VH-VL binders against q9vpl3. Designs and how they scored, part 334

Target 1, 224 residues: q9vpl3
Amino acid sequence: RGKINIQRPKAPHYERARVVAVTQPKYPELPKAKSCFKTRAERTQQQQENPYNEIIAREVRNWLDHSRLVAFFHLSSITADDIFRVRVQLHKQNLHLKSYGSKIIEQAVKNTRYEAIVPLFHSNHCIVFSPDPEKTAALLRIVRRVPQMVLLGGIVEETMLSRNQLVAYAQMPGLHAVQAQLVQTLSQAPGHLIQQLQAHQNSFVQVLDVHAKNQMNEETPKST

## First folded at step 11 (VH-VL)

Design cb65 (framework fv_imvotamab_arm2)
Fold by OpenDDE, second read of step 12:
Structure cb65 (fold): chain C 224 residues (1-224), chain A 120 residues (1-120), chain B 112 residues (1-112)
Amino acid sequence: as target 1 above (224 residues)
Amino acid sequence: EVQLVQSGAEVKKPGESLKISCKGSGYSFTHYWIGWVRQMPGKGLEWMGIIYPSDSYTRYSPSFQGQVTISADKSITTAYLQWSSLKASDTAMYYCARLDYGDYFGFDYWGQGTLVTVSS
Amino acid sequence: DIVMTQTPLSSPVTLGQPASISCRSSQSLVHSYSNTYLSWLQQRPGQPPRLLIYKISNRFSGVPDRFSGSGAGTDFTLKISRVEAEDVGVYYCMQATQFPYTFGGGTKVEIK
């Protein structure tokens, strides 16, 4: 029984070869995605200024300008369903999850104070907007349950914060609470100062009083 | 709850002017686009244009460019569609719809529609 | 303009049976960011349109799981796994990849 050479199969009989050739599923050659060889830069440059991007960029700018809290997230293998769930949760807290293309964001922030955020958007990302900076803690609580959302940084009260800074901010008491504490502390400072300034005087008066009492006791003649 | 409430049905004659309204509520009106869609009797949907209420930036479909004017008053969270001179061919149902590029990239909420009838 | 072609024009369906609607675009709806902005809308008789599906396959809030969207490039499909009486109406596909936005001609779903 001739060893079937699996590595070099004998060419089938001509008739069989014809049938096989005709019955072979012609798989459409997957268009060799010319895109696989284009550098990220080339891919980005060829994105023709789509008039569409300018329109959408307007929306992005408006969100940025009217938000007191902005958080940037990287999305790692997140499903649409997961995003939807998170969106609903965030929305209940008046947090708005948005996703825009990197080029749109670039266009939106070009020549603005937000231009520094552009490097954050090189991959799949989303942005959360809020008019209330006090919602930072709520935001972080929600996204902690979503491992696919990685916090990159944010903007709070027009200040760019790193990831760590944003986390720290969320742990701080509200601005009003901090201000109240500060006022309280400052209001106590004069009192302490006065007390310290008077401490020596009071001590001196006490010593004098004791001395006076002692002198009076010495001057009281033992009436025999 | 997000709602778009449109003005009532209109009966007009050819040559008359008309302005219909769409009031948004339950969301930040200035952050979302409003689009207008025409539906002629027994026909499909036709996109007319969009407006960004924050700055009143407007884009029209080529088919409706110069035929209508889309505007908005953000102070009362209302968008408008207006004709300077109506034609019989303008007889249709007109819908306003909210558009969000950041979420759905589509019209997520719709008004109830305004029927406009133009007859001699 | 991108032309959206829906088939069939009418889809009579028995209650509990599946329905399928096709939408073809005259050009690719893939946006520069690899997103495809195709939506499906439902319009019940005497009602305004309602968003069902966005970005090809994502169900909008409140949309039953019997609705599903699929497709890529120029070919898209809306499926209803089990048609209910409330599903009667006209369904439209819409592209938002470029201006002007365009709708399909609509598919009327009716109960046999």
Scores: ipSAE 0.750, ipTM 0.873, lowest interface PAE 0.7, mean pLDDT 87
Fold by ESMFold2-Fast, scan of step 11:
Structure cb65 (fold): chain C 224 residues (1-224), chain A 120 residues (1-120), chain B 112 residues (1-112)
Amino acid sequence: as target 1 above (224 residues)
Amino acid sequence: EVQLVQSGAEVKKPGESLKISCKGSGYSFTHYWIGWVRQMPGKGLEWMGIIYPSDSYTRYSPSFQGQVTISADKSITTAYLQWSSLKASDTAMYYCARLDYGDYFGFDYWGQGTLVTVSS
Amino acid sequence: DIVMTQTPLSSPVTLGQPASISCRSSQSLVHSYSNTYLSWLQQRPGQPPRLLIYKISNRFSGVPDRFSGSGAGTDFTLKISRVEAEDVGVYYCMQATQFPYTFGGGTKVEIK
């Protein structure tokens, strides 16, 4: 059941707190000693206890293989109602917002040309897929109005692009030959691109800290 | 809109074969799993299996492994559930449902159901 | 297999009053990185199941805010803050943490 019959209740402050609590890692809540870290053996055993992560990874690989546009985002605290509205707007443009666990993404991209994206997924994240790279401009217009989603970079026509390169691509006309040439021109060596993407991700940790503090005792124009 | 439309009700005798269908529309059929769920008269829900239409990978519940075959034809966006030889105990409502790991991690859209009656 | 136990089996409730349904799993439902893949489904008489809640507490598209989910580990609750006539039906919890996927036995919500 989809479509226009959707009802969206508002999320009170206590519901937001619950969402944050249930999405936070449980490992720190049950540490054995002073550290909240699991040993390598415990992490390996945890992986073995969830063997069907490989089945879910099949879905991720299929999206990567059949999408000519892939955009990576950091996702800060957002209500289910708000993310649903974003999904609806994106779907109208044949843009598909997906969220997968980091271990599933690691299994999906391991030993593939996409393995370099793994560092992007060590914090809260989401990915937008589309078979149509001309939708990059529509994607950026929609996401510009969603401050909780921070663009980290992406893949266009199998080429990894930084945030700034994706923004540049979005401004080009719909001529396929021109777009293909631009993608080639904007691409960088994988090592340099990964450093840039990691820097953007790390800088956002600082932004999240500021955001969390500012969220206290501040009015929002609309709380959906 | 996302929609799953199932084939009509069936009345069969024990030992007969049967194939029921579930047609998806309003979404990218090959990117989502289709699951089959059985509900016996007056009983709860039982997961039977899932299929990934892109490559026809299937996973069955142990209770249904070897009892049914799940398949899909992505050219007509249709998934199937098939029995080679029906038993009276197969009398039930059968639902297909879309499974999404990237959005909701649950059966998010359901077909209307196909009632299968197997009587002597 | 993970066994999902629901209580009560039936819940007669007066219109406008709250209803609460419990679901207990035989083992922890924590899957990958703290996510718990527990869903709640509603089945109205003569209709197919409908997704209400996913990942313990998140309402699905079109689901009224009177429905809420909570819980952790092995103990989960679905709450309807003010039951309406259209809420009559059977409610199922479901886990997708491990194969085979399993459902609770169902709780019938009835108007008394």
Scores: ipSAE 0.625, ipTM 0.823, lowest interface PAE 1.5, mean pLDDT 80

Design cb66 (framework fv_imvotamab_arm2)
Fold by ESMFold2-Fast, scan of step 11:
Structure cb66 (fold): chain C 224 residues (1-224), chain A 120 residues (1-120), chain B 112 residues (1-112)
Amino acid sequence: as target 1 above (224 residues)
Amino acid sequence: EVQLVQSGAEVKKPGESLKISCKGSGYSFTHYWIGWVRQMPGKGLEWMGIIYPSDSYTRYSPSFQGQVTISADKSITTAYLQWSSLKASDTAMYYCARLDYGDYFGFDYWGQGTLVTVSS
Amino acid sequence: DIVMTQTPLSSPVTLGQPASISCRSSQSLVHSYGHTYLSWLQQRPGQPPRLLIYKISNRFSGVPDRFSGSGAGTDFTLKISRVEAEDVGVYYCMQATQFPYTFGGGTKVEIK
């Protein structure tokens, strides 16, 4: 059968282990002392941490730069077996599910066109990448059956789309460029529409200047 | 299926150069890191370094910095580990492995290994 | 560098019995990303290492349910609930919390 059926774990103590893992307390770092001195070990660890974050950020940037479809999800607790089933189904459609820490995503997208995505990653999250934006419909069909994944928005052909815009894009037949252009036009600032209307209005004024207002077409539709 | 296929066993003399290979298939080669791990005869695993094939960025373990060179050719989906001058102490099994920070945060798939024997 | 220490098993394991493998780190493996990057690898005789468990307790694809991981901070355990003949080999813990990546010394599982 083609259905994804995500069920609760069979063993009760397995569910307890999941709750413990999710609710594990984090121990805060010691407060700063009046001294600005750092120990040798602290300096060494700080140096190690900086290159490590950049290494992972390089991977994130590569996925963003070489994917024409990027979808962002909130991810609730899910078992390794359940996420594996989702990955298999996604992989058949050339869709790649990845998870990265929020700080790494921030570092990866800082000073790039993608910086606006940072607020989406303040909670548990995952990202689906694909080189093929035509797979948006397949992606939404698959995740509809995965209640732990909640769509937040995405990027198609370098254009930021809300959840509703991405859903609309998925339902449109036709070429990617035409689909993306329509969504872009719908989300565009009012100024562009005003400029277009002003240009048409000038042409209409010229016509009215030549002819009296008493001309009416019996076939002219009324928008009421 | 994800596969990493390594070059065959090598027998060399001290002072000789060597370049061994690791060919990736069944995945997008440029989206994943390749790491190299040494296992000396009868001993455990030692991380040597990693490379990102997309831009050939490398990071080495301090113990191996300057001793080996890691490189990659993304046009043939192959990573390399190279010595300019081998030592008898380089005798070991060498593994390449794929690194994924987006899911497993470590080595997920491994090559079969290349045995390098250096003796005079 | 973070040092990973594994304790040898005191004796060979009887088929069908459980086995527990311990791993201790010289520093906490808790990472600022809200996870602990501790994995377990299996190496059967004459074979390359194979990923079993990642992020303490998550089984890798194709790994049998009899393998489970647990632990926190600096103390970690790999458990095999019912040891089978194919489980003979050396098991390594590995940390990816900071550079350089380090492995435990390995724990050999032998059948009596």
Scores: ipSAE 0.739, ipTM 0.876, lowest interface PAE 1.1, mean pLDDT 80
Fold by OpenDDE, second read of step 12:
Structure cb66 (fold): chain C 224 residues (1-224), chain A 120 residues (1-120), chain B 112 residues (1-112)
Amino acid sequence: as target 1 above (224 residues)
Amino acid sequence: EVQLVQSGAEVKKPGESLKISCKGSGYSFTHYWIGWVRQMPGKGLEWMGIIYPSDSYTRYSPSFQGQVTISADKSITTAYLQWSSLKASDTAMYYCARLDYGDYFGFDYWGQGTLVTVSS
Amino acid sequence: DIVMTQTPLSSPVTLGQPASISCRSSQSLVHSYGHTYLSWLQQRPGQPPRLLIYKISNRFSGVPDRFSGSGAGTDFTLKISRVEAEDVGVYYCMQATQFPYTFGGGTKVEIK
């Protein structure tokens, strides 16, 4: 039984070869994805020209411009159901969870004050928006229960904050409370200063008074 | 609760102008798109266009471009659909719907609809 | 324009039995960013449309778990595991991958 050479199969009989040639599935040549050779610039330009992307980018910009609190999160293996649950909880606190494509975000923030956030969006992410910066503590409380949401940073009152800074901010008393404390502290400062300045004078007066009393006692003749 | 409330049914003659309204409540009106959808009697749904109330940016379906005007007044959280000259073929139910690209990327909430009847 | 084709046009179903609706698009609904923006809507008689499923398989708020969506590319399916009386109506698929947004022709679900 001749060893079937699997590496160099004998050419089939002519008739069989014809049948095989006709029955061979012609797989359409996958269009060589011209996209692999497009420069980042070309890709970006094409994306900019897409009116659809511009529309979405407009929405993103509007959220950014009208939010006093913006928080950026990385999403790690989170399910749709989990996201929905978190969304509901956040919504109850007037916190709005949104998810946009990274490229859309890039387009939205290009040549804006928000351009620095682009590096945060290289992976699966979501953004939480709020008109109220006082909700930062509430936000962090909610997301602490969601290990799949990792805080990356945020924007509070137009200021970019790191993760740690955002956490610190959430722990601070409200702006009004801080301002009140500051005013109180500043209002006390002059009083303390005056007291300190007067302390030496008062001490001096006391010493003089004692001295005067002692002198008066010495001058009182012992009336025999 | 998110609600879209549309104006009441309209009966008009051909050639008349019409403006119907959609009032949003229970959410930030300026942050979400409003779309209009036509449904002719016994027929399916047709997308007409969308508007972003924040800046009144509008996009139309090619089929409805120049046929209708979509507008919004953000001060009263209301979107509008209007015709300059109605045709009998405009007889339909018209729905407004909220669109959010950041959540569902679709129409998540719908108005109750406005029936427009155009007859001679 | 993307043409959305739904089958069947009518689906008579016995109460408690499953129903399946198919939606095919004339082109891929995968957006350039990798997401597929296909939604399913329910319209009960005399009511406005209601969102059931978004992004192929995600149930909208308040939607019962008997509704499920699946599919990829150009082929999508809505399934109702156990049809209830309240499920009677017309179901539409919708694509939002590109303008203009387009709807399927609708599938009427009726009780036998």
Scores: ipSAE 0.583, ipTM 0.799, lowest interface PAE 1.0, mean pLDDT 87

Design cb67 (framework fv_imvotamab_arm2)
Fold by OpenDDE, second read of step 12:
Structure cb67 (fold): chain C 224 residues (1-224), chain A 120 residues (1-120), chain B 112 residues (1-112)
Amino acid sequence: as target 1 above (224 residues)
Amino acid sequence: EVQLVQSGAEVKKPGESLKISCKGSGYSFTHYWIGWVRQMPGKGLEWMGIIYPSDSYTRYSPSFQGQVTISADKSITTAYLQWSSLKASDTAMYYCARLDYGDYFGFDYWGQGTLVTVSS
Amino acid sequence: DIVMTQTPLSSPVTLGQPASISCRSSQSLVHSYGYTYLSWLQQRPGQPPRLLIYKISNRFSGVPDRFSGSGAGTDFTLKISRVEAEDVGVYYCMQATQFPYTFGGGTKVEIK
């Protein structure tokens, strides 16, 4: 039984070769992956002002402008089903999970106060929006259960916060509570100061009183 | 719950003007697009246009450009579709639908529809 | 405009049997940013359309798992693994990759 040369298979009979040639699935030539190496400049120039992208960018801007809490997350191998579950949980807390293309976000924030967030969107990401900054703790609680969502940072009350700062913010008492504490602390300060200032005076008066009493006792003639 | 409630059925004559409404509730009306879709009797769905209620930015299908006007009043969370002069060919069911580019990138919630009948 | 072509026009199906609907686009529905914005809608008799599938294969909230979407580029498929009586209606594919948005002609699913 002749060793089937797997490396150089004998050319099939002409008729078989014809059939094989005709039956060979013509795989559409995968569009030559335009080399991912288009320079940032080439990628930016080919961004024909697609009116469509502008429309989406408008939406993104609107969310940013009307949100007091914005959180940015990296998504690591998360399924659509998982995203949906998280979305539902967030929505119950008036937290809105959105996912936009990085280029759309870039276009949306270009020449705006939000331009600094662009570097956060180089990978798969999502954004959570909320009109209520007090929901930061709730957001973090929900996301903690989703290991595929990695917090990158956020914007709270128009201030960009790092991941750590956002976590710290979530642990802080509400603004009103903090303000109340501050007022309380400040209100106590003058009282303490007055007490300290009066302490010396009071001590002096006490010493004088003792002295006066002692003098009176010395002046009381022993009436024999 | 997200709801879109449309105005009732309309019976009109050719040449008359008409304005139908779509009221959104259960969500932030200003953050989501509203689209209008026509369905002629026994026919498929046709996209007419969209509006962003926040700033009333509007885009029309070329087929409907100049034929209708889409508007919104965000104060009452209502979108409108209007004709200046109706034609018999405008007889159709009209749907409003919510569109979100950040979630589904499609029409996720629909109104119940408004039947418009234009007859002489 | 992108033309969406659905096949078949009518799909008579026996209860409990699978159904398959095809949607072809005249051009690629891949957006410049890499996303494909194809949706499937269900319209039951006398009702407004309902979103079933978004972005080719994602089921919308409340949609049963018997519905599935697949495809890429220009060819897309909606499958119903086991057709139920409530699944009777017209199904539409919709592209939202570019303006104007366009719908397929619809596929009527009926029970034999």
Scores: ipSAE 0.520, ipTM 0.776, lowest interface PAE 1.1, mean pLDDT 86
Fold by ESMFold2-Fast, scan of step 11:
Order: structure tokens, then sequence, then C-alpha cells
Structure cb67 (fold): chain C 224 residues (1-224), chain A 120 residues (1-120), chain B 112 residues (1-112)
């Protein structure tokens, strides 16, 4: 028989593939890494149908609604054992380390005042939640030992804070810190504060990249 | 440490009502889901349903929808599994287990189990 | 519903020998986000289940390094490199990719 299976033809072997590729009509090229039987658009549509995003977003909103301290981190590759140790250490201080996908975070904060944080989560990330904002100092002490976690900024008493503002808050007594945050909130427009958080993230990532490269390169001169 | 403690074994007759409990401690109860899992004698595990204690949102396995009620009382950090009318086929070990989507995407800590025996 | 099929049904193993358990799902367990929510549980006789491995290959805290998980899509494996006496029990795979959550039928590991 000479008929070709039009539904699932067998792939041509090496010599035949060469001939077939030359003689067939040219089609738009699809990224080979993304192609199989479904296009990128079809996969995106399947994601939109997934009910888990809303169920998990419920969990994210609950953490945001009941936490007076929220800290955002960039997270580099870390072993399951190491992250568990960090989680246990944080838990002893009533600090709760969570990781959620960026689309889930986006869905959770959409149409809320926190929508502006979404750009912070375009790379690997994690979030630490606590009902006790006075634990900010304990958080920073613990994270100091975890080079894979890089502080980006946070929310304290419903106020968006840059990394530097969060570090400053950690060093203040409770009563004075409340007054300082009121002054900071009054003096900063929300859009400007978000831009400061993003700028600080970009600046810190650049510094971290330089530091990491210097640590790996033996020819790089030691600092003073 | 994180602990889920379940109520003691129950011996009931068909048609009786029953409510068993699962008390959480050592963690923020309202931030974690509680699931219920049935294990019939000599058989495997079956997921029954799940509750989010913060707002009492529930989701049931189709096999258990209408057969049981899952509830929670966050003031005493306790979740419940309830039957309005027991059947002999409800004889099983019942486990509660903690779940969250921010860590493991699975049941990480389990209660010791409550044995429910229904016989005439 | 996603059906989870485990093989073998039982695995009699000589102490110190390896054991391997397979789990096959009727549908892909890849969440639309690209993650695979496949866990392995251990149940010792008379005890509740305990989490061994989550997201295919990550060991839960306190789980010995002789346990390892691997797999992708619909085909998953739990390996015990050298079976110890305390490893006797039933092992279950579980999917959390979609509702209802489903478990494999279980594999009984026994020392011969």
Amino acid sequence: as target 1 above (224 residues)
Amino acid sequence: EVQLVQSGAEVKKPGESLKISCKGSGYSFTHYWIGWVRQMPGKGLEWMGIIYPSDSYTRYSPSFQGQVTISADKSITTAYLQWSSLKASDTAMYYCARLDYGDYFGFDYWGQGTLVTVSS
Amino acid sequence: DIVMTQTPLSSPVTLGQPASISCRSSQSLVHSYGYTYLSWLQQRPGQPPRLLIYKISNRFSGVPDRFSGSGAGTDFTLKISRVEAEDVGVYYCMQATQFPYTFGGGTKVEIK
C-alpha cells in the first residue's frame, strides 16, 4: 500500500528527513522547546480554566489580610532541607515563609491596593508573613544567615516600605517606629514608593551579581 | 510543635449521628487547610474533603458530597467531620491532615486517626 | 477523576536490598503553572500516614536520604536504596493537581 497516515505519520529517518524538509512547503517556525501538540496560546487558555489559582489565591489573601508584617524576598536555588531549616527557625519567631506562583499572587492582589507589588515576583521569590511587626528585627537576623534570600521590601502596618525603610524600622522601638512610619507614609506618594522599591531591587540585584562574580573569580582583588 | 489530635474511637449503630474532631496546635490554625481522609479496614486511602478554617470554605470529593459535613471552629482550633445518619459501610479509620499550598502542596502533618465502628 | 495506579501490589524485600515502587496517573500531573504536585506517603502498621516526598523528588524533613523520588508527567517512582526494618509498611502516591485529590492503591513493603 502506498497511503500515508495523515493523522500520525512516522517521523522520517535521517536521510529521508533531509529530503522531506527540502521538498515540503515552508511553515512558520514554532519554538521547538515549546512545541509538541499544543501551542502556547492553548496552554495559556488551559491555565485560565484552572480553578486552583482562585483556591490558592484565597490562602494568599488570608495571609495578607491577617499579617501586620509582610516581607518580600528574591529566592536563589536552595535545597529542600535548607529551606525547611529556615522555615522552622522563622516559625519559632511567629514568622511564616511561603512560596506562591507569580500568577497566583497577581490574582490574589488584583483590584487591591497591593496590586503594585506584582513586578517584584517576576523571578524566583518567597514571602514571609507575621501578625507581629516587632519581629522584623528577628526576621532580618535569621535571613542574614541565608544568602539565597535577598530582601526586596515589605509591608508593615499596611504601609509599603522599601528595603532601607524596613531595615530602619527593625532598629526602632515600637512607639517611635509607629510615629516614624506615619511620617514616612505622609511624605511618600504610593506610586513613588513603589518606584523606590523597584529601583532598590534593581540596584541590589546588580550589587549582588557583582559580589557573586567577585566571590567566584580568584583574580578579582580583595576589598580593603 | 505542629500537632493534630483527633477524638477517641466511636462505636455506633446504623442511623445514629456522629461528630468527630481534630484539634490543631503549634501552628496558625486559620492559615492552613484541614483535609479528611477515610481508610476502610484493609483498604487504601480516600480523600473526603477539605476546609479552610479562616472562612469555613469547603470542598468535597464527589463520592462524599452529601454523605458528610466538614466544619471548623477557629476559636478552639478544631475541625469536625459529621454524619447525620451512619451506615455500616461507614466503618473505617478517619484521618485529618494539614495542607497548605505555600509550602508542600500536600498533606504534611496527620492526626493519629479516629476509628469509627458501625454495627447493629 | 485522575486514577493513580501503583505497582507492585506488594514488595517482599530482604533487609539491606533496594525497593522500587511505580506510580502511573491516568492524566498528566503537570499543573498549568508547570509544577507537578505528586507526593509519596508512608504508613507503618497501626500508624497514620506520614509525608515522605513532595513535588516528585523533595524529601520532607526527617526523611532518611535512602528515600528518593523521580518521574515526570504520568510516570513516577519511589526508591528505597537499602531497606531497613522500620521501612515496613504501605506506601501511597498522591496527586494534588486537580480535585478530587486521589491516592494510589498502595504498595506493601515487607521484610523477607
Scores: ipSAE 0.643, ipTM 0.818, lowest interface PAE 1.4, mean pLDDT 80

Design cb68 (framework fv_imvotamab_arm2)
Fold by ESMFold2-Fast, scan of step 11:
Structure cb68 (fold): chain C 224 residues (1-224), chain A 120 residues (1-120), chain B 112 residues (1-112)
Amino acid sequence: as target 1 above (224 residues)
Amino acid sequence: EVQLVQSGAEVKKPGESLKISCKGSGYSFTHYWIGWVRQMPGKGLEWMGIIYPSDSYTRYSPSFQGQVTISADKSITTAYLQWSSLKASDTAMYYCARLDYGDYFGFDYWGQGTLVTVSS
Amino acid sequence: DIVMTQTPLSSPVTLGQPASISCRSSQSLVHSYGETYLSWLQQRPGQPPRLLIYKISNRFSGVPDRFSGSGAGTDFTLKISRVEAEDVGVYYCMQATQFPYTFGGGTKVEIK
């Protein structure tokens, strides 16, 4: 049947991050500081560095531009069959589960108001899109049965919301009342939305660290 | 349910124009790519091109560049494959298929096919 | 263009026996971010193609567990553990890592 895929190491991303944090006494030189002398051709070449990513980024931008509800999730290991069942349940509610690589998301949101979300995608992730923000309650009901998907936060009507704010939004009655309550809810946490989203992700990663260490001790065979 | 329904079989003479269709239903049409694939009688599959219906962006296989035109009308959730002048070598089964990079990164749902016969 | 080579061209198999199809690409199918966009399609006689396997080894919805995919880099395999009568058809590998998208030449699975 074959061996474990060594191109995707089982070691969690945050394990490498912790090693770097412990061993890093010096800050690396920024690429921008290295050289400011680029020809027109070199700039054009850098922009065309990966044209295939731009094709996929077109799709990501389309989802962002035409969705009034965007929810961000951390995604733990899940079988293809299980994620397919979740997609079917979500689709019935006009909710669309998508997974894109972090570099593609970065390229899609670069120089937009959404650029700040990029750090949310340094680990395994997925995004749910919908043109209907009233479907937030249906989304949370469905995801409650999927422990592998952990809500990090979202965007509703172009406004960034933390996990708790999105949960509160889901419990609000119809559209007119929802708009009034959303304004009220947003006024309670000005300026902390991105920080809260990163904190929630980091807290989740830290909780997973204990289980990941236990799994690595169990799954990594002693072999020299 | 996701469905792609293609137009019926066509019998044409060399030099005639033709436009065949692929109607999508059961999903968000503008968020998925539509690809066209040719299968000549008794032969394998050949990718012709793709279109993104949201903005009509197209990408063609080099073998089909300039030979066909792919278009879409998102108001009626329909994609098209068109020839300005048919050749006998265009005789084949033509399939449309849906592609999304956020789901399966492959052609997940296929139309039933449109048989095009070009003979004098 | 990435050339996809399938072997064998035909695979006559006895009902209930295993079948194995190989697909080799002229270039690595690893995308710049580590993903490999290799899929397998099944085409039964008189029917359109149907997605079986995506991203090397993931079964699509409704695909029986007797189908499995494996491989890495340039060498990929589709296995049917116990061939059933409904499995008769032509199987194609496909890469979507790079434009133009390319298909293997096809392998015909038929009953002896």
Scores: ipSAE 0.647, ipTM 0.827, lowest interface PAE 1.5, mean pLDDT 80
Fold by OpenDDE, second read of step 12:
Parts: structure tokens; sequence; C-alpha cells
Structure cb68 (fold): chain C 224 residues (1-224), chain A 120 residues (1-120), chain B 112 residues (1-112)
């Protein structure tokens, strides 16, 4: 009984081969989705000018212009559910998580003071907006629990900050507190200076007083 | 809580002008788009147009271009839909809805609707 | 304009049974950004529309987990795993991939 070579099956008889060839389901060649290998970033870069870009860019600009705190995050394998959870938490703190296409952001910030942020948007990203820069600490606290959100940098009070600078900012006392401290420090400086200037004078007066007392004691005749 | 409250039902005659309103509350009105949607009696939903209240930028559906005017007053967080001359065919429920491209890219909150009846 | 076609027009369902609604677009709803802006809305009798699903499969806040959306390209489906009495109404798909935004014709879900 000839060992059926399952690895190299004998070609069927010509007639059978014809029937099999005709009856073989022609599976439509799955369009080799050339696009399967393009990263979201690559897909976004090749985006043709879409009329939507301008429309949405208007929204982005408005958020940027009216936010005193803007934070940029890279998103790494985050699910929609996770994003939703984070969004809810942020919203409770008046923090607004938004996601826009890179080309939209580019268009939005083109020829503006925000143009420097464009390089941050080459991958999956989100932006958090807030009208309150004091919420920076709250923001960082929330996103710390979300490892899929990686802080890239931000804008606070119209100043671009690196990741490290933003973290440092969050650790600082409020602007008013810092200002108060500064004023206090500055207010103490003149007092200290005066004290130092007077210290020598006071010392001199003390020495003179001692000298005067000693002289008076020497001049008091021992009345025998 | 995000709310859109629309003006009350309107009964008008053909040829009359009408302006209905949609007031937003519970969110930053200037940051979100407002859209208007028509629903004729017993029919489906039709997109009419959108407005960005911050700068009053407006886009219309081709079917409604020139037929209506969408406007907004950001100072009172209100959007408007108006007709210069009503037709009987304008009889419908009109909804305003909030749109945000940064979140859902759709209408997430809706007004209660304004019924407009145009009859001779 | 993108034409959105919903099927069926009417879906009588027994309480506790699943329901499925199909939405087909005349062209791909994949935006140039790679995202698909398809939403599902629910309109209960005498009420305004309510957002259920956005971007094909994401449930909006407050939407029960019995609602799910799926699909790609031109074919989309809304599923209700177990229909409840409160689910009676008309369901619409909506595309926001291009102007003008367009809605499906609606599917009426009723209880048998």
Amino acid sequence: as target 1 above (224 residues)
Amino acid sequence: EVQLVQSGAEVKKPGESLKISCKGSGYSFTHYWIGWVRQMPGKGLEWMGIIYPSDSYTRYSPSFQGQVTISADKSITTAYLQWSSLKASDTAMYYCARLDYGDYFGFDYWGQGTLVTVSS
Amino acid sequence: DIVMTQTPLSSPVTLGQPASISCRSSQSLVHSYGETYLSWLQQRPGQPPRLLIYKISNRFSGVPDRFSGSGAGTDFTLKISRVEAEDVGVYYCMQATQFPYTFGGGTKVEIK
C-alpha cells in the first residue's frame, strides 16, 4: 500500500484536476492592505488637505488660546475604555482631554506662537486643556495612574515647558504663594542690611561706653 | 451637567419670519460646535448646519444653504436658527445638538426640540 | 452626499431577545486620518435623539453595555444583546466623515 505522501500529493488525474480547478473557490485576493503596515502617524502624514482640517483647526486654536494649561501626551496601546475613564476623572477637575489628528494640529498652529509643538504629534497623542494652571498637580496625579499616557510636555501661562519642567512646576507652590514668599524675602533684606550696618556702630558705642565707665571709676578719688 | 434648552413651540403662517433659540449650559459654550437638525413629521433626521460660537463660523448643508440662517450669541450662550420667510414645508421638529471634534466627533448632547408648525 | 441605508426598517423584538440593526454607507466612512466617524443614535418616542455609540464601537456615557457597535468601511452594525422595554424607539446611524453629515433612514425597534 504505497505511503500516501501528504507533503507532495500526486497530481490528480487530468480530468479531476480540471474539476478541482473549476470548483476551487476563488477567494478574492484580500486586498493586500498596503496600509496595514502604516503606522497611524504615517497615515496621518499622508493625509490630503481635507476641508475638515480647517474647520477642526479652528477648534484647536480656540482651545489653545483660552487654556492656561496645556499638556501633551503620547498614548501607548490605550483602549477606548481606558481613555473614557481618564476623561471622566480629568473632567471632574475641569481638565479637558482631546484628541486631534496631527495634520489638524499642524494647520491649527501654523504661523502661531504654538508652532513649536508640532514635533510632539508624530504618534498617537492626546491633549489636555485647562483654564486653570493650578490644576497641573491634579493632572499629573491622575495621569500617573495611567501608564499608557506618557507626558511629553506642556504649555503653562503661555510658556512652553518640557516634561521635567512641567513636573517641577506642579511641585511648586502656587504663583501667589511664591510671589508672597518673594515679597517677604525682599522685605526682609533691607532690615537685615540695616542691622548689619548698625552692628558696627552699636559695637563701637558699646566700647566707648565701657571706656567711659572705666575712666569714671578711675577718677573717683577714694575718699579716705 | 451639559444641557441644551430650546425655545418653545411655534405656530406661524407662510411668509412669516421666525427665529428659534438654543441655550447651552453646564459647559464652555464657546469651545463646542452647535448643530441644527430637522425632523419632519414621521420622518428621519436631517443635518442642517453647524456653528462655532466662538467666532460664529458657520457651515450649511447644501439643502439648507440660503434657506435658513444659523447664528450665535456667545454672551448669553445661545444659538439661533432663523427663517426670513417660512413655508408650509418647514413644518418640523428642530433640534439643536452639541458637537465636539476632539472627543466624539458627533452630536453628544441634544436639545429637547422645537416644534415649528407653518399653516395657512 | 454619502447615503446611509439602514436595515431593517422595523425590528419587532421579544423582550430579552437580541436585536441587530445594519447600516451601510454608499462610500467608505474611513476618514483621511484613518478614523471612521460613524455614530448610532437612539430616539425614544416623544424624545430627542440620544447618542449611543460613537466612532463605530465606543459607548457614550451612561449607555448600557447591552449596546454594542461594530463594523468597518461601509458596513456597520448596532447590536442590543437583550432588549428591554426602554429600548423601544427609532435608531439612526450617522456619518460625520464628510459634509454634509447624513443620517440613516432609521430602524424602529418595537416589542412583540
Scores: ipSAE 0.724, ipTM 0.867, lowest interface PAE 0.8, mean pLDDT 87

